# Designs tried in a protein design chat: VHH binders against Rho GTPase-activating protein gacA (gacA). Part 40

Target 1, 338 residues: Rho GTPase-activating protein gacA (gacA), of Dictyostelium discoideum (Social amoeba) (q54y72)
Amino acid sequence: MGSSSSKSSSSVTVASSIDYKAKPTIDELGTSNYSGGLEVSKNLLDFNLGEKPCPLKSVVQDQFTISNSSKTKLKFHFEPLQPKEFQLSFSPTSGSLDKGKSKTIKVKLMVNQKINTNHKVVLRVEGGASHFLTVKIRCETGVFGVDPNTLEHVEDEGFRVPYILALMKRSLIDNGGLQQEGIFRLAGEQTEIKRLKEAMNRNDFTSSTDINTVASLIKIWYRELPTPILNSIPTEKIFYSTDIDECVQSAKNLPEPQKSLLDWLMHLLLMVSSFSDVNKMTAQNLAIVVAPNLYDVSSSNPMEGLVLSQKCVQFLHNVLSHKVAVHKRESVAYEVLS
Below, E stands for the ipSAE of ESMFold2; O stands for the ipSAE of OpenDDE; V2 stands for 0.75 times the mean of E and O plus 0.25 times the DockQ between their complexes.

## First folded at step 28 (VHH; framework vhh_7z1x_3)

Design pc (from pa with T28E; at its last look DockQ between E and O 0.38; V2 from the best seeds 0.57)
Fold by ESMFold2, look of step 28:
Structure pc (fold): chain B 338 residues (1-338), chain A 123 residues (1-123)
Amino acid sequence: as target 1 above (338 residues)
Amino acid sequence: QVQLVETGGGLVQPGGSLRLSCTASGFEFSSYWMNWVRQAPGKGLEWLSIISGSGGSTYYADSVKGRFTISRDNAKNTLYLQMNSLQPDDTAVYFCARGETRSTGYFFYWEYWGQGTQVTVSS
């Protein structure tokens, strides 16, 4: 069996034949059972507060529209909510929507205690794909989900980054994280992730022996940025370029703070990949588990979303592989001259 | 604790068939999109297929469309991949992975993976 018959990059290896100005169709993405038909006008509910904190024990409101573009009546309902730290209501909570009709959903939020969270709400549609909505709740500023320019910065190995990132990296390295099998792939326990994240938001974190929880929180930090760092790169450069030099140049052309945040992360992943014989995390594996945390796009089509996720992985893999190759050449040159 | 365990790999002759299973535990299985992904020797990971939580929506990579069928049994917390017309270049480690979605819609990321099961297609 020849390696020349490799299928290592499914649809990406033919990306140069794709019309960059045209979006792929369902047939190009290989769909077999698409049953959606309900559309939502937005999936982020910020209650028109922008950067302002949510007032405690006061009602704030938002709204969005659902529309039925299918050929049949659709039934919908919002999954029940957990009413502890806040109360959240939808009006109507459930109902039916005739073919071609739209309905406004009013949303009310009252927060009973200070909390900063992005809460996921599931809109169930009978016979269709579920829709996810994010309720953004901010009663005070923490270190997650905020503009990084508002955070305290330090120099960490020549990179200017938010102090919380330097603390998390220090915690990983000091506790043997670079040699931890499956680091960044193995997730921390959900309860511990929540506990440490809240401690970090209270400025009550210095270190943890829980390597996988801290590694998860580094990914979560990037994933929860108001604008993910790769979203500053033109979509054509992310999704349709297979040229490694173009990917590297796009990364170098990022504006601050995105460039420093990416470079810091790539250096950390380079360090991790240097121990891949022990930790089993190659550059490819790291790109798969890290890259989708660095980009986001709103798609109501699951297949389109999947393809875009895969292309984002390929982009980061190209950038990281370049860093690995440069590092290897520099290391070999040093040993030869010594 | 989230766990995914693949089984059913093995040696099969070209043109043969094989069915992989992935048993899930520690989470509400029916609430998540599930994926099959493979890695051939010396190659990167290749996504193969995804299935919705209910099983009502399925999607395939072009390289396996028509030959592979993804399915799930939510009562048994088990994901399946039926592989037919296997060829030597289907030789790989096969992983199942739980699909996570971003808050703004369908943009998938993968946090939970199985350990993989080896499939070898040769005479």
Scores: ipSAE 0.534, ipTM 0.778, lowest interface PAE 1.5, mean pLDDT 82
Fold by OpenDDE, look of step 28:
Structure pc (fold): chain B 338 residues (1-338), chain A 123 residues (1-123)
Amino acid sequence: as target 1 above (338 residues)
Amino acid sequence: QVQLVETGGGLVQPGGSLRLSCTASGFEFSSYWMNWVRQAPGKGLEWLSIISGSGGSTYYADSVKGRFTISRDNAKNTLYLQMNSLQPDDTAVYFCARGETRSTGYFFYWEYWGQGTQVTVSS
């Protein structure tokens, strides 16, 4: 009669509620020392290429060190990556690390196709916090993932912005994107996104009828900036600003080119939201789908990351709501005077 | 291609229960956090719940906490939302959304959404 002690793995479902209206202090977001005890010497893998383009169909190498600062032995594993554009390998792919020990990880990359990307790699630690590594691949020059100041700029409805943004906006509008249900929420097709992105990088983009793809590419462009535009705003202002006027003031205080980039985007989103009866994309909905592309304060704590993303949404919603309100007032005034 | 398809919506009486499903395809399902979001008539999108790739971590909005349960079956590439004690205010289109993270850590954005499933709570 072997009593099979069913170890009820009490999955401690830590059900936490996020009150988006609450002003939690970052400190109240318990720095749960999810210091998974594993440290990495670097989180950016550029394969020592610097500013040199990554060669195609050639193996380039990088390395970094992982260290166990915890009190126990740790097990680690790299999540498998199966990109079509490149091959990436870690050696070792998995293993264990004793307390106080370090291990060098060798990384090999072979790029099969010209691509510019920051690819996420996840290092899993058993019972600990995951680490995120960035694989930087730059095979060509382009308009994505670069310093916006290096791009050709144009005047677009009173905003000085990279020409590619103006083109995307025009393409979006000309193809009925303002009235498209779920615009900026619905993703474009991945293959088409890739194709157009490449065309844009080659300055060979004119227009596309796939408006969701174009909308996605606008979000991607902002997301892939070396520094997200809202990161120029102090984190405290993003996190604690509940008042619309404070948010608006923070947005106005952005340096260039971030200010112009944000203002241009807000104008576009204003236009989209003006058709919310048709496209179902209110200022709030647009903030939800766009704001997280403009900001990045990453955490090792998922809850903190979630809260921060929501605060970013709230911030952008406030800025956009103000713009909508002002525009409505101006429109009414114009009608009265006409 | 990434695809998310919500099912299980329908008409339910107040106090009733409903289970929504979201079938995922075109990506490694277990590698992503997954979310439920809803949009009530005349309202904006409302985030409801998120679940980690392994299913070990879950978070809820206060509006649904204690009533809704998010779960997943990675073998079936399916996300679930068990909704109990449904109220008229829960009437909405319910969306499944894939949680994206930054390369440097947890900071979530939603790139991929389903078309949604209608839930109507009415007597």
Scores: ipSAE 0.734, ipTM 0.896, lowest interface PAE 0.7, mean pLDDT 87
ESMFold2 (binder alone), look of step 28: mean pLDDT 85; pTM 0.869

Design pd (from pa with S31Y; at its last look DockQ between E and O 0.44; V2 from the best seeds 0.00; counts 0 for: grease 25.4 > 24.2, SAP .674 > .668)
Fold by ESMFold2, look of step 28:
Structure pd (fold): chain B 338 residues (1-338), chain A 123 residues (1-123)
Amino acid sequence: as target 1 above (338 residues)
Amino acid sequence: QVQLVETGGGLVQPGGSLRLSCTASGFTFSYYWMNWVRQAPGKGLEWLSIISGSGGSTYYADSVKGRFTISRDNAKNTLYLQMNSLQPDDTAVYFCARGETRSTGYFFYWEYWGQGTQVTVSS
């Protein structure tokens, strides 16, 4: 008798847990690979996507094999459970396996809200001991690639922003970032960017002397937002407005949190540009290296894509230049009145 | 580590020519669109030219069209800018930059830049 597979519409899930820092025990990883002659190629399904958590509301997948090393046909099924925080399915969910045969089990996961959890899935074998599989989900409450409204906020120079942004700014300033030649233009080392980003997601970041890595991570933070902050501006205002006052008004009309996030960033870039004699980063230079991180559009035409990127740069340059001009007038007035 | 290193700058008389090179390492060079950008003294960055990964498509800013030619040698991981009919206002630091895009389409951003090479056009 050959291997059987049936396509079932049912899915198998495990109860969710929000204990993303707990190390799994042997019981969570399973206690045996040899239940009733059924062998499992792995008992841990790890859904952590490199440098970022498992993406929300997207299907990710894995697979493993089951093998029958006994002399008899075995029947199996996954116990059904369905928590609300994620959807997990095994295909096939049940079936039989002739002696000496193997079958591939396809696994699909979709996480509907942020969680970090280790979940135990039970694979039942008729007449034998059950297998436990651990499904490790790392879709943690990190600070990158998430809705900013879900993050801890602080007041930073009159702007209410996610705490991680304030920490990154403090790190830049305390370590001489405002005087660093090429700041925001020169990228940090990729391995260090990954290391610090993971630390920030674990709430283990306070400061780094690696100025270019922290500056890169500020840009990455904006680039990885689920909706880039400038995408809330009507296309005609961002790409085709030539009037500085219209650009400034469009920025002022942004909804929260986009408005505060943009204003905070513009203030940081204003501070950087005030040291342009040393760091060589003028308002124009900063707009070139920063603005395309704040917008996303799909174009199948490379020249159109380049033109749209340059128009996004011009928009941000107009907003930033206006803030530089206002700051210079206010700074002179304050000095005279002091 | 992504690295871009520009060479070939120097002092040239008006009307002269230079060829700049940008040697790339730490990534698959042929997969990326590459750019030349310059910064004149006291000015901001000015985008000059872009070339496709294969070298089959090139585009230029109006200020250099007809005088500058972008090219690449993917076997040597090197980007080139041939600059002819140079004038004093071409005096600048010249940078190469890797063109970054989203996975589904074109919208460029520039994360990786060289340190630049100085070109000075003076009599």
Scores: ipSAE 0.531, ipTM 0.828, lowest interface PAE 1.6, mean pLDDT 81
Fold by OpenDDE, look of step 28:
Formats: sequence, C-alpha cells, structure tokens
Structure pd (fold): chain B 338 residues (1-338), chain A 123 residues (1-123)
Amino acid sequence: as target 1 above (338 residues)
Amino acid sequence: QVQLVETGGGLVQPGGSLRLSCTASGFTFSYYWMNWVRQAPGKGLEWLSIISGSGGSTYYADSVKGRFTISRDNAKNTLYLQMNSLQPDDTAVYFCARGETRSTGYFFYWEYWGQGTQVTVSS
C-alpha cells in the first residue's frame, strides 16, 4: 500500500500582476510599415568623428539624404531643438520632397560645453510617419554611455559590476533611499543630475544626499548603455513573457556582462521592494519605472512602442516577483531554523 | 526644472464624473507625450492613458476605455483626464507622467511624475 505523497505545488499566486494578456499581439498591431514614404540614409549622426572627441566651440558637420518613396509629395520638418549644451541645425529645416526625389540634409553641430549624449532628433513628415535620428556627442571619456567592459569592475554582494554602480547603490542606501517614498519613480533635479553625472565621468563622485538624483542616475546609466541589457533577449521572449519561469530562465541565459548587470539591479530592486510598505514601491511599481531603461525595441508605430514597453515591464516584473518570492521563502526558512 | 502638478481630485459618488488637470512647467509641453497613471490602495501603478504632443493620438487601457478621455491644452501647458461613470474601483491616486521616447523610435518610459491627486469614489 504505497502512500503516494501528493507534492502540493504551492502555486505562488502573484496577486497584483497587471493582466497584460488582453493586449494586442505585435501581429495584431500590424507592422504597418507605414514608413510614410520618407526614407533616411542614416539615423545616426556622429559628424564623422568616430572615436574622436567632439571639439568644443567648433562647428562640426554631417549630412544625410532623405528620399521620398511614396506616391505623393511629402512635407517634412525637423522639430525645434532647445539644447543648452550645444547648437544643432538642419539645413533645410523644413521643406517638401516630390515623389521619387531625394534631398541632402546638412547638419551642423557646435558643442558649448563638455557633454556625452545621444540626442534625439525628430523628423516629422506631414501625414506620414516620423523619423528618429540620433545625434551622438562625445566630448569626454566617462562612465556613462560606454561599453561596461571598459569600466573598472568591483565585486558588490556577489555581483561583478562597474564600480560606479556600486558607488551609486551605496550612496542610495546610506542616505536612506530604501525607505524613500517613490524612490526610482520620482526624478532627481536636472541640474543636480547633470552635475553628478559629470562628477562621475571624472571619477570624482563619492556620495550624494539627493537620493532621487542618485536613483535617476542608476536608471540613466542603464538607459545610456550602448546596448540595453535586455536586448540580448529575443524580442519574442520579452513580448510573450507571460510565464514567470520563462522570464526567469531568459534572464538567467543572458550573456555577460548583461547577466551580472541585471542580477545586480534585481538585487537592488529586491531590497527596495522589501520596504514597499514605507516607500510605496512594490515590485510592480519598480518594474514600471525601471524596465523601460533596460530595453529598446523602437517602432514607428506609437501603439506598438507602447505595447512593447509594457511587455518589457511585465517581463521585469515577473523576474523581480520571482526574486521577491524566493527571498521571502528563504527568510522564513532562516527564521524557523534560528 | 520639470514640474507636474495634478489637481481636480476629490470625492465623487458612483456613476459620477470628475475632471483632473495636470499643469506642466519647466519644459516644452507640446513636445512630449503625456500619461495618466493611477495607484489604488494596496495595488500597484496602473497605466490609464497616453496622448501625443499634438493631441492627435490617444490610447487607453481597457479598464478605462469608453469612460475616460484624455486631452490637452498646449497653450495652457495642461493635461486633462475626463472621468465618467466612475466606480468604487476607480478610487486611487492619479498621477500625471511625462512620456519619454527613445531616439530611434517609439518606446516609452516615464521619468517625470507629479505628486498625484486623490480620487475617491464612494456612496
């Protein structure tokens, strides 16, 4: 009489999961290649500088070609830019392009102060899809927007990560960031973000009492990576990530350094979420404010872009929720054993 | 400095209507997509709606579709949320959030949030 021990699989009911199941699939959204009929020859403007730093207070030039592949005349214009750090101009700034015609756009950049940035430029097409261009400006070496493998790494609680991340984490924790209401949701002050970012780039950062700024800078660091860490995961896995185990497995299968970078971040977010009663930042809330900084699959369709960003949130939420659940189990086990 | 200030929250009866406002400052309002997000008691953040910079494009979560209307007045730097047919489960803090996009296309993240306005739906 063999007593079949029915292993009750305790289904961890992740209670507050946003049901993303009702969202349209990418296929349903239609890849309307509605490219609006305007094509651009390149979407990255680096002013032919390559790896050379952009000179200050000097005009550098670039150019690209726009082509009308549509059946009608198109009107285009570049959205006004109001950067403080640099002057950017397009010539022409606006115009029309007949069917089958092309036009060369000349770009002039003058950087007024040292900055490292990928600046967004939007080319609007009347009645068509907008085009997005990136203006790459590199005036100095730093810890932002660079290959993480080029940075000094340290061991932080079992994770090998860039030293700057460990410093930011320490600064955040030491200044009460774990208990701060709205941490990672509330933005730091822009001038302070800029100041600290510059200090970090010069390896002159130790700590800051402005915890929201530090939290913002952590998000910014991940966002400004040359390649977002989750982009190593196939888009399909991100998009169809309904199962927690699948998400966790995908995260585990990340290559280095992405895996360590994600794991470190997940640990930090786990710590933050453990104080959710005080800081109001649940795993879900943290996923909402952090996940889009880790992934980039851009679309010419705003709805698709929105859905993709939400799927990314869901993915990270699943991964983080799993970590929270595991941590809780371990904590309970330790309490029972102690 | 980027600032978002939500107003218009309050107590309303089930079936009632409320109009929220979000006043933006510190940036060119018309250049950004804007969002409404809410957080109910004991629940996480829930995205509700987004509107393009020009106001020409709007999208809604299924939970509020047909009941809520997002709009904007760029001349006043103000975002609106008209809420109709309010239900008790609509009780939440409502946040305005600026929609950030990638330089390569549409992919949204929210960097700037208001402090929120409380909406309570109760008999």
Scores: ipSAE 0.761, ipTM 0.916, lowest interface PAE 0.6, mean pLDDT 87
ESMFold2 (binder alone), look of step 28: mean pLDDT 85; pTM 0.873

Design pe (from lc with R102S F107S W110S; at its last look DockQ between E and O 0.17; V2 from the best seeds 0.00; counts 0 for: pae E 8.8 > 2, placed apart)
Fold by ESMFold2, look of step 28:
Structure pe (fold): chain B 338 residues (1-338), chain A 123 residues (1-123)
Amino acid sequence: as target 1 above (338 residues)
Amino acid sequence: QVQLVETGGGLVQPGGSLRLSCTASGFTFSSYWMNWVRQAPGKGLEWLSIISGSGGSTYYADSVKGRFTISRDNAKNTLYLQMNSLQPDDTAVYFCARGETSSSGYSFYSEYWGQGTQVTVSS
């Protein structure tokens, strides 16, 4: 109903430089949807997908109605935000709404990269309180192949990691994974990996007795990251990774979330290696089978790629061996004090 | 279930020859590049050789070029390493590893490799 409002408001400031990770301040939350006289017909935009995943690189649409129940004319605009992972637009982007009038807002979404997020949009109202709208985006992979910052995190043994990782680790440990011969080296069946991965993406996973499939999926989770965690280390430091102290320092210098993700994984591998008499997976064995999932060494020169692959294994082995050595020294100190 | 099993290791005199085998199961063997890697006592990992899925392309590290030959039999799901003119410095655990079929590069340290077979060159 009504003519479209001007779309030129704020459109000049739509920029590729907007930080899509920015969170609303407490002041923005304090201007909540309680008053101001502008009502919205819904606060959640799911694009009529229900439980279906959002398709990639296809436009989906939604709409909602804004209504002015106040005694004055209200002006509105949507704060622009154009992350590289998706394109989101409102039509009209801005306008005015007379006392007692309503307007339909059309919303278009196209997701360019796999992402699982509840994106917040601010509807600014001049002369009244602003509104937060939630754009629900859940892509084909769910918890795999997405930016880790978009996932729910938990504390797991002092590390903040995506909840799905904590669930997979608990499943391994609860089902005897630490005592499983060849854990992380032996793969699960491809059909079972696909089935369980889909269940995880639907948030329909708690545990599995299939140890090798869960171990495979931990490695797959790291391999499918948009940027593998070690790619934040300068290639030169990986390429010359014979000095244990430099490797440890490079790992410590990783930005979050890569630092926590690596530390969590190293702790899991330390636990596995502590049972190597039973499971036959030493720190060296684990580095060999795990490292390929942590660094993309792509190259048009096959020999350069192969050398870098070897250096990535050595880098990870150095970091893991340091943690094993620290644990061993602490165990000896405790023994002599008894 | 993906498995790689190395066999054919053992004790051999300097100057001798030995052929290693790696039997693959649980995946389409011919779709993957395959590698041989070794680790000498107290040393880091040393990549030795890689072969394409069809067997048409092979590459070798300088340390073994001319002495070692990689091959495969896709009908038997088996990878081979023929090692000639063995010397004490060739003493190591030898591993086979599945490469990736990624369009973006080559990696000989895939998610899966065998437990290894010991080769000892000594008199």
Scores: ipSAE 0.012, ipTM 0.470, lowest interface PAE 8.8, mean pLDDT 78
Fold by OpenDDE, look of step 28:
Structure pe (fold): chain B 338 residues (1-338), chain A 123 residues (1-123)
Amino acid sequence: as target 1 above (338 residues)
Amino acid sequence: QVQLVETGGGLVQPGGSLRLSCTASGFTFSSYWMNWVRQAPGKGLEWLSIISGSGGSTYYADSVKGRFTISRDNAKNTLYLQMNSLQPDDTAVYFCARGETSSSGYSFYSEYWGQGTQVTVSS
């Protein structure tokens, strides 16, 4: 009488895949014939400063070349940007480029206030794909927009992360951020964001009662990284992975410090999501509001950009969902053992 | 300060129509793509529609395509969502959210969301 041990295959109830079917897939977008016939020689403008701080109230210059590889004459223009912190100009600001021709664009920057930022510039091409340029401005040393490896690290709940992240998390938690409705969705006040950011850059930050501002600053910190953390994952894995396990594996395969940074963030979001009944921020909602800060979505087609953004959200949601599932299992196990 | 304020929500019968508004301040409204997103009770956020800064380009989720129309008045710094043929499943809090441009392309979501307006479709 052979006791057939029925291995109860615990069907891991695959958390209901967000029906992303409601959105166009990349495949449905077709090969956007946005054959942008315009080529840009470089997309990062650092004004040849390298690691040197950008001087204040002085004009620094950079240049790049645009080339028309299309079969027709192209018209281009730079979208006007009027930041308060700096003046940026392109010469020419607009023009046309004949087939097979190139044009040098001169860029002038004058920073009026100390700022660290990656400013985005859009080069529009009539009838073609837009190009996006990053203007790198580093006027001061700080904790934002810098190589995370250059920052002081601490151990925070099993994760080695920059001290500033740990401080922000602590501030967020201590001030009731986990229970705050719309946390990470609701933006902080811009003036306060600026103030706190400056304080952080001076190592003068301890805590803030403005939890939305702190949450925003966490997102900003990730967004302002020299390289977004998920950009270390092959694009195809982010945008074509639909399976939770695949996403989790991709996240696990991240190099340091990206792995630790992501893991720490996932843990924080896990904590936040645990209070979703109160704060209304489910794992999905958190993924939606946080994911755009973790990956540089590159698309000249808005629709494609939407799709890619959605895929990024999906990726993060999958990773976070897995964390939630694991945490729940562990919690139940502890309850049973206690 | 960037502010988004949704209005126009309310109770409507199935098959009815509603027009939502989102008033923007604190930024150059016409320079940004704008989104409508909703959250139904017990569900996550759902993207509905996006409109370009100029208003020349619009995109919709399949769930609302043909029923909802996104528009904007840049002179008034206002985003609109015309909702027709409303169904009980359209019951949700509706949010407007600013779109962002990434360093290398368009980004769909931003950190700037309104507080939302409640839409309830019920007989």
Scores: ipSAE 0.265, ipTM 0.689, lowest interface PAE 2.9, mean pLDDT 84
ESMFold2 (binder alone), look of step 28: mean pLDDT 84; pTM 0.859

